VH-VL binders against Arf guanine nucleotide exchange factor SYT1 (SYT1). Designs and how they scored, part 10

Target 1, 216 residues: Arf guanine nucleotide exchange factor SYT1 (SYT1), of Saccharomyces cerevisiae (q06836r405to620)
Amino acid sequence: SRRSSSIVNALSSFVNLRSSSLSSSRQQHLQQQQQLQQKLDVSLEDLPPVPAPEFSDSCKDFLIKLAPYGKFIGIILTEKDDEFKKNCLNYLLTNCFEFKNDPLDIALRKLLMFLELPKETQQIDRLIMAFSFAYYKAQKSYSKKKGIECPWSNADQVYFIAFSLLMLHTDYFNPNNKSKMTKHDFVDLVHNDKYSGGNEIPMAVLTYFYENVTAK

## First folded at step 16 (VH-VL)

Design c80 (from c46 with heavy chain S104T)
Fold by ESMFold2, look of step 18:
Structure c80 (fold): chain C 216 residues (1-216), chain A 122 residues (1-122), chain B 107 residues (1-107)
Amino acid sequence: as target 1 above (216 residues)
Amino acid sequence: QVQLQESGAGLVKPSETLSLTCGVAGGSFSGYYLSWIRQPPGKGLEWIGEIYHSGSTSYNPSLKSRVTISVDTSKSQFSLKLSSVTAADTAVYYCARGHYDYWTGYRPFDSWGQGTLVTVSS
Amino acid sequence: DIQMTQSPSILSASVGDRVTITCRASQSISSWLAWYQQKPGKAPTLVIYKASTLESGVPSRFSGTESGTEFTLTISSLQPDDFATYYCQQYNSWPLTFGQGTKLEIK
């Protein structure tokens, strides 16, 4: 909708930088990229205090107030176990992201392109849980409209796979980790979990996800 | 229509390496899982391994120490090497493909080569 | 390894009969079960995938069902072209594994 485009546009504006150098080497390009990245690396604490919700605020009203916080909106909405902020997060993910036609790995990449991942485990859990329910509903609705079977059994399965992909990404791209998770390690971890439905996903399909997450 | 065709030597001496190539006619390897499957004369089917178009492989543990599967997308072919062969490796060797589509799911071997008999004898 | 156990090993039947071949997985494979038909000297051909979905061009007299780890292939009215060896195959887990086969032959 027009409302979802406005919020997403606010999130995307702070990463829109390019080098203006007319001539450069790879070395000079890398130095320029590091400098631009540092200029964008303001912390949440450097921004004005986050406004409190007013009694009459809708989720949309509050999200508009949060727009200047950009990539930090996910951190703000997951800071506490708060029902109103959970509803605002659900509104954001449902109305400002389009997941209906995306495989899970692409949808997760979209989420993290616009929202900074919280550092606290409880905040990560709240964000990925909210993402997984919004994603599952979009996929279920799309598959029903197309007359095809939804790829996912339920939102809890989506949550388990999404979190597994996040762990894989973090492990694989950590420069301090010399013993990166192999395809077989990842596949065994996910496929042997009977409680969250990972064992319902063929090992070959998990290869698809592994290769997409670990590729650039 | 996509077609798979095996090629390679039909006779291999014990302790040597069995080497086969599967060509893809009328299509490519991109987006597919390509497998080798063998059938000893008068016996059932055994999966040897698969390769995803990225080059990522998965092997039957019973053969893993002796098997290598590789892909050359520029030549539209993939290959099997089985080292240190014995008479027990005498079989018809098939190449076959599976396919994954996110929305319609994972399809198993819907295309097979004609098969080629490889005999291991001294 | 997931063991696939087919029964019977040999099935004798007449044209027009309803026949059923069963396949049991040693652990859950969800619906990731295929059935293949193989005639002498030929490669296998896919009949059914995902337990119950007919491959394109397969006659409607073929059907597949599942219950837990038990899977069945049914031919509702056997035709002369249907005499062959049938294999089930799970494709959920590596190594991919086949049943030992069921030879369907003329009574």
Scores: ipSAE 0.683, ipTM 0.878, lowest interface PAE 1.3, mean pLDDT 85
Fold by ESMFold2, look of step 17:
Structure c80 (fold): chain C 216 residues (1-216), chain A 122 residues (1-122), chain B 107 residues (1-107)
Amino acid sequence: as target 1 above (216 residues)
Amino acid sequence: QVQLQESGAGLVKPSETLSLTCGVAGGSFSGYYLSWIRQPPGKGLEWIGEIYHSGSTSYNPSLKSRVTISVDTSKSQFSLKLSSVTAADTAVYYCARGHYDYWTGYRPFDSWGQGTLVTVSS
Amino acid sequence: DIQMTQSPSILSASVGDRVTITCRASQSISSWLAWYQQKPGKAPTLVIYKASTLESGVPSRFSGTESGTEFTLTISSLQPDDFATYYCQQYNSWPLTFGQGTKLEIK
């Protein structure tokens, strides 16, 4: 499936850098269950088989069934292109996360503190797309209520920047990568994208995001 | 309100290095972009480059090989060095400040120093 | 580099007039356009940022508009304090670039 040509171009230019990454975001918030699972090196394969949804399940009903899977809920809901699971993921991100006050880099960190990033590119795509829609809607609604301009033009722009920040983080913190992506490389990659609105974000603002993501 | 003040030698010999310092009073560096901008007498404005509070720099490509901008946060100062000067580098040099905040937005050069004339001559 | 082209270079006007200065970017800069006022011997001062947002303390007779890559600064009723040189400046892309200026003179 083809998304924006901008997203395809970004993925193509960073494919080599992605291959050695293990997704583990910094732990910035208290999450007792998540921290215990990480300390015990629990994998999804160590847990009981994932239940199938019942005919009458609401999204909430199914998410309650998934609660024991903790950080793996994102992987489960993105395993395949499934409308019900997509709706459950949207429900989760809308009702169980609070994004309205957060700059994008903080919101993305919050997401990945509680949900493990899938390893398969198609699952990552589904997760970040769902996040970007929920995030944009929250920011747009908050901005409208406060009578201020929304920082984002649309959800596709949020998606492109979020994915770019994820790729930057993975590249920058890979211990085997000697050729880290520089500020100018990142800014040029994002700012030259006219199709997903990266070019609408000033280079100085992209510096802000670069510095925040690459900070220790 | 934030005050910016340029200082340095007003006369520089050809082929030597122009060196200026901008003192920043009444504000923090956090979230700020500190720039040098110059204006040759009777002419328009040219952006030289900027430094973000992290120390990260961006330079005008036309000057990049000759320019260095640095910051000393302990002294609340940032500096310009422009090497190998010629008469064409004679200008009023301004330091200026821009600011980004996620919700309040991005504002370019909302504060300027008074400017200092630097003349390049033997 | 993004070139910023202002017109007119010189504008003669009387107190009370409505004046318009235009600025064209050589490529898209979104809304990241600022207008500055500069009086002789003084540093520039910010008038408008993000194409149309009035800087704090600037009189409401100043306004800015955008259409594509074309930007305008309008003074609805010119006052004596408004005679100065005006510069547009894009701040979307490095290098940051200024227009050549428009000198607004007493007719």
Scores: ipSAE 0.696, ipTM 0.884, lowest interface PAE 1.2, mean pLDDT 85
Fold by OpenDDE, look of step 18:
Structure c80 (fold): chain C 216 residues (1-216), chain A 122 residues (1-122), chain B 107 residues (1-107)
Amino acid sequence: as target 1 above (216 residues)
Amino acid sequence: QVQLQESGAGLVKPSETLSLTCGVAGGSFSGYYLSWIRQPPGKGLEWIGEIYHSGSTSYNPSLKSRVTISVDTSKSQFSLKLSSVTAADTAVYYCARGHYDYWTGYRPFDSWGQGTLVTVSS
Amino acid sequence: DIQMTQSPSILSASVGDRVTITCRASQSISSWLAWYQQKPGKAPTLVIYKASTLESGVPSRFSGTESGTEFTLTISSLQPDDFATYYCQQYNSWPLTFGQGTKLEIK
């Protein structure tokens, strides 16, 4: 139990170290942009074969085995629809990330600073779904402790917005995309979502997110 | 406490451009939405448009073709231009500020200028 | 555009009365409704936002409720200072739109 806590702490420290250097949301955004633009010198294919989980492995044990893969851990854990890997991802997001006091855009940036985004849509979906649940849970708990209203209605709402923000980011910073999603396009898309079962997000708030994501 | 103050010509001729400026004192633009709202004499309120601190604008579709809102952060002011004015544009024009904070949410117009009357007359 | 319909247009009441003003949205605006008070020759002042949250400094006799697309502003015991025109405003969607106003006058 002591060893497991040390690994989680190490991972948490790593995430925090990456996030602590950015004093402002703007700086964080710039760093994220720079990271995303940095051609990865090393691909996952250049690394040793990913170990398969053993039957006796806990999520913690398996994550320890995956530690050498660093930013590729998200890709590894989402490459297949596997319940164990899903649980490990949830464990990672819950125990190694600190989302309780972060706005959604900041939390998403932290996620992407630590984990490389998968290329396949299904993997992205798995990652963002897991993130959304972990984030919502953290936010709800924090809000309750602070005696304030949670900004989010449910995890589905978080998922939709997070996914949309991610797509916006990818689109906006993709040099190959000549036609970029406009604010109005983004706002209309997200505002018209009726599937989350929560209150609509005001267009002004969506503007806030759009501007934060697209800020240079 | 933030103070908003409208300034500009109170008389404009038909077909000309109405130009107003709002000075914002005692606050920053970050996290705030700056709007123009008008009220014809004896009538209700009409939202003209807004500008975010980044310069991002949203306009009322009814006025979009004639409206330009700009911001000058160095001077702590934002401006309204309304082209091709008619008598229908006679109104008290207000600048107002809304605020968004992640934890407290979006607050609509919690701060207003005193308003300035603009009369369109030949 | 989302139309905001207020009722009544004019409301006559006496000091001490309980009064209620209603605003209906033409479509869902969730809880993103504000109430403003405007006195003659003055700018509007925010009274309530998010349908029921009282703005700081506003007396507790003011309250807001929501039910679907119907919203109400209630003054539990009318004071002399409360005679003014009240406007509802939705801030869910662009363009931002106001109700036509309710003039609260002394009976």
Scores: ipSAE 0.854, ipTM 0.939, lowest interface PAE 0.6, mean pLDDT 89
Fold by OpenDDE, look of step 16:
Structure c80 (fold): chain C 216 residues (1-216), chain A 122 residues (1-122), chain B 107 residues (1-107)
Amino acid sequence: as target 1 above (216 residues)
Amino acid sequence: QVQLQESGAGLVKPSETLSLTCGVAGGSFSGYYLSWIRQPPGKGLEWIGEIYHSGSTSYNPSLKSRVTISVDTSKSQFSLKLSSVTAADTAVYYCARGHYDYWTGYRPFDSWGQGTLVTVSS
Amino acid sequence: DIQMTQSPSILSASVGDRVTITCRASQSISSWLAWYQQKPGKAPTLVIYKASTLESGVPSRFSGTESGTEFTLTISSLQPDDFATYYCQQYNSWPLTFGQGTKLEIK
């Protein structure tokens, strides 16, 4: 959606303003991802061709077929803007992940532990969007069950924060970035987004996220 | 119930450093943020700064260059240092605690010390 | 910095009166507003947080409302123990800032 692209652009711009070369941060993130991938010397290219979904396939069926691809499932399901794959991703996130009682930083960490983050921005967007919806739904349901207020107003808010946390992580752990995003910068970034409701998130919570994400 | 107690010298000379400590009894630092707030005689409240259990700090920009807040979790206390004091720094200094939790919500300062008067005088 | 403008500075009222104190933020602070009560020689005590949530132990005669950047503290029926100075405080952005205070005194 136009909104998602604008958020991504805004966040990218913010990171780029602090990083002298966009290229180096991408390269370093790629390197870190590569280092994580180097531990498992298997690339998606080394795996058999990804099966195409059959017309008779349910999301469950298709995910079973994708099971051998493991951490690459997120990449596969976000490669194209495909409604069936989107649904399968939603199914995966809803049924195979447990987010109901996790803070967003923990949930995001869980996600990325099991699914490799795509390299392309559009794929990342698709993945995080799907995650955000699934997470929000889970949080809302849990909150209702517990008789407490949901910490989140909507999925867009979750999306924005999730994306911001990813950016924060990338920035902070990029050795080429001499100037790191500070806690105040992060809070300001989130609070300036009035459209998603970022301004409704308390500083303390944002501080919590910042500290957790930047913790070694 | 958590109890906060300020301690330190009540009299400081101009240009010296004000040093206060707040003892936190009956509570954890986790899930809380700790702040120093001051109130000049007959005036309103001014937030000085805050510290989290992680050591993360935020300061009032008006005082940032002179303020240091630290925490000692082993002693269940946190401290305030304000350097280069002037008569304008004469105030009752309060330590306060706020609470934040992902599920239970965010609360501002629900616990306060009794306050300690610090007078800056030659 | 976010300025909190509190009004009135002094409010004279009688026991049993309904009184309202107003606080206006210079910019949006969402609902991150607190009200404190302070009695002479004592530390402030939290009365309301998140604009309208009553702190535990605070009498129900206290209430808070919000409308945009305007916030109100209302005491429906003043009791002798309510005469004090009240402060609003925003905790949306650093630095945290307080209103100037409202002294509620006996008429």
Scores: ipSAE 0.483, ipTM 0.795, lowest interface PAE 1.4, mean pLDDT 89

Design c87 (from c63 with light chain S31N)
Fold by ESMFold2, look of step 17:
Structure c87 (fold): chain C 216 residues (1-216), chain A 122 residues (1-122), chain B 107 residues (1-107)
Amino acid sequence: as target 1 above (216 residues)
Amino acid sequence: QVQLQESGAGLVKPSETLSLTCGVAGGSFSGYYWSWIRQPPGKGLEWIGEIYHSGSTSYNPSLKSRVTISVDTSKSQFSLKLSSVTAADTAVYYCARGHYDYWTGYRPFDSWGQGTLVTVSS
Amino acid sequence: DIQMTQSPSILSASVGDRVTITCRASQSISNWLAWYQQKPGKAPTLVIYKASTLESGVPSRFSGTESGTEFTLTISSLQPDDFATYYCQQYNSWPLTFGQGTKLEIK
């Protein structure tokens, strides 16, 4: 798809910028490999062992090393509670994704379109937390440039809503779940949460999110 | 610039169904939500419910068992049915539009129909 | 339901006066508060949304403020066209609810 090609192009741009001596054929090979990985049903175990970071690696240096892993980069960067990998994940989300013109549900879809969701709960948490921080910063910056009020109170609010949308999607599209969460259940769950600021998001806006997430 | 116009019978007998249609001209359904609001003569405003472009609805709990709101996007219309009416349902009925889309923001009712009086009487 | 308590019920004033109408929500609604003006025999018209943002075409003499769950509509210098009934309305939570109105009438 064009979006899958966009990830490959973004990662290939990292390679080009870091390795100005690299030929066009290396860029083309990387793009081809990443597109094939996105089309084929490949597993992370089918790829070469993930390289360890070297002491002198910047976030960009390490991300270039991870470029061949494509959609698995999110899983790799969240495997452990590791400050360097957390910084690399933040770098990736800030520099390879454009969120400022997106509603949260669209931004979350972009994230998961390019990065495979981890299976382990703590990895999912680390991914969504990093996403929520990057998304909030993009929205805050965009709102300031436009001279408008940011619709989000803070990154924790974004995190709560993003995680709620992810859980809704998982619940709604699970073929083994016969009792799907309804619009009213979702809206009530989120809007009644005063601790994370869900109660500050109008019920009609939460309906917008529900309908967009469950329409897929 | 959008124009909303209510239509329907102005006199309804007790226990029957009140039925109104709102025609929408000069606007799109995308990015908006569509509501019915009523006002008994000389009294305040009461929200009845709303409908989204998907057909999803939200109703005032005080009326939920008697209310149906529906939309026909091909005719640029949405409608209200209120069953089992009594004299307490006598009011001016308004249709109204609000903004729902993330890009335009969530805004209250910026366009209203002129209103239509519905009297519930024998 | 979120109850919107509006005061005063009736306000008598003269052209040129500064007028303030108050609306209190029974619980937090953030800034999802609107003000409407209604002339006799006409539908309400939107004056202010998001507590303090003027609707397009509304004169700058109208302003809105919020403090916690208390909201005000102010007309800084009353004009003849401003005599009407004013309603506040919260649009944070279902059911959407209105204040009972403030009739602003000529002294």
Scores: ipSAE 0.331, ipTM 0.723, lowest interface PAE 3.9, mean pLDDT 84
Fold by OpenDDE, look of step 16:
Structure c87 (fold): chain C 216 residues (1-216), chain A 122 residues (1-122), chain B 107 residues (1-107)
Amino acid sequence: as target 1 above (216 residues)
Amino acid sequence: QVQLQESGAGLVKPSETLSLTCGVAGGSFSGYYWSWIRQPPGKGLEWIGEIYHSGSTSYNPSLKSRVTISVDTSKSQFSLKLSSVTAADTAVYYCARGHYDYWTGYRPFDSWGQGTLVTVSS
Amino acid sequence: DIQMTQSPSILSASVGDRVTITCRASQSISNWLAWYQQKPGKAPTLVIYKASTLESGVPSRFSGTESGTEFTLTISSLQPDDFATYYCQQYNSWPLTFGQGTKLEIK
């Protein structure tokens, strides 16, 4: 999608400016995920085969069937580009998460506390895209209800920032990365994205996110 | 309403360190960024640097090597140190507050101190 | 650094006049521009932020516009209290930078 390409391009440009030691964002994510999984006693492979959805299954029904998989539900629902699974993911994010009163960094943290991040880039994209839409809708609805301006212009903007925050987190906490993304780098990265409207986010807000994400 | 007040020596000798403190009354440090801005007599405004409640700082590159901004949240104050001062550092120094939050957005300097004149002279 | 070029440096006008001050950024700053009013011996006061949003308590005769990297502050009908020095300021990128200022004086 044009969106993904924009983010990839932005990140690629950033990586290109950084020393060749930064393996592809994909490899870094995989490594971090592997490290996180090592701390967890149970892997998805250790669980029973994931049930296939039945034709009669609603999203709710299918999610109930997936309940035993817990944190792996995100991975399961994003494994393939499946419309039903996508809908189920949207259902999950809309009905089981409360994002309306959370800053994006907090919302993202909540998401990742309950759902394990997929290893594959395409899965990550699917998850974050779904999250971004759900989050944006929730924020917009909340803002409207409160009579305040929504801090976000569109879901694409949310997507870009959410993805950027993930990248920032991965970069910052990767011990193999000697050169860390700075606050200024992060701000520049976001501001250079005119397509999603990243340039419309105040640097102070981005600083806020940066500090929160990099806080130990 | 928040009140900002600059304090410190109004006279500093060349090569010495300028030291100012901004006291903040009637507000919290959280959700705001705090800046020092100076204005030489009869001239425009120059941003010196900023500090967040977390202690994160950004400085004007033109002054970075000489500037230190710190915050003491327990005392509701933040400070400026400018080392190796010259006559060029003679100015009215302002502390100012900018506001940022997730919901209301970002505002630039909506609150200022009265300013304090610092003269660099032998 | 982003340079803010403000014009004119001095503007002479009369009460009731419509006046416009211009600020041009050396690069894109989106709409992260503020206008300040400064009276002699006083600290600057925020007039407009986000290029066109009026600060609370500021009279409606003040307005801001943006076009690309060009920004304007307009006072529709000058009042005696409006004679001051005005500064634009970008807060898109570090370092924060101000325009040179425009002294609005009585003709």
Scores: ipSAE 0.549, ipTM 0.798, lowest interface PAE 1.0, mean pLDDT 89

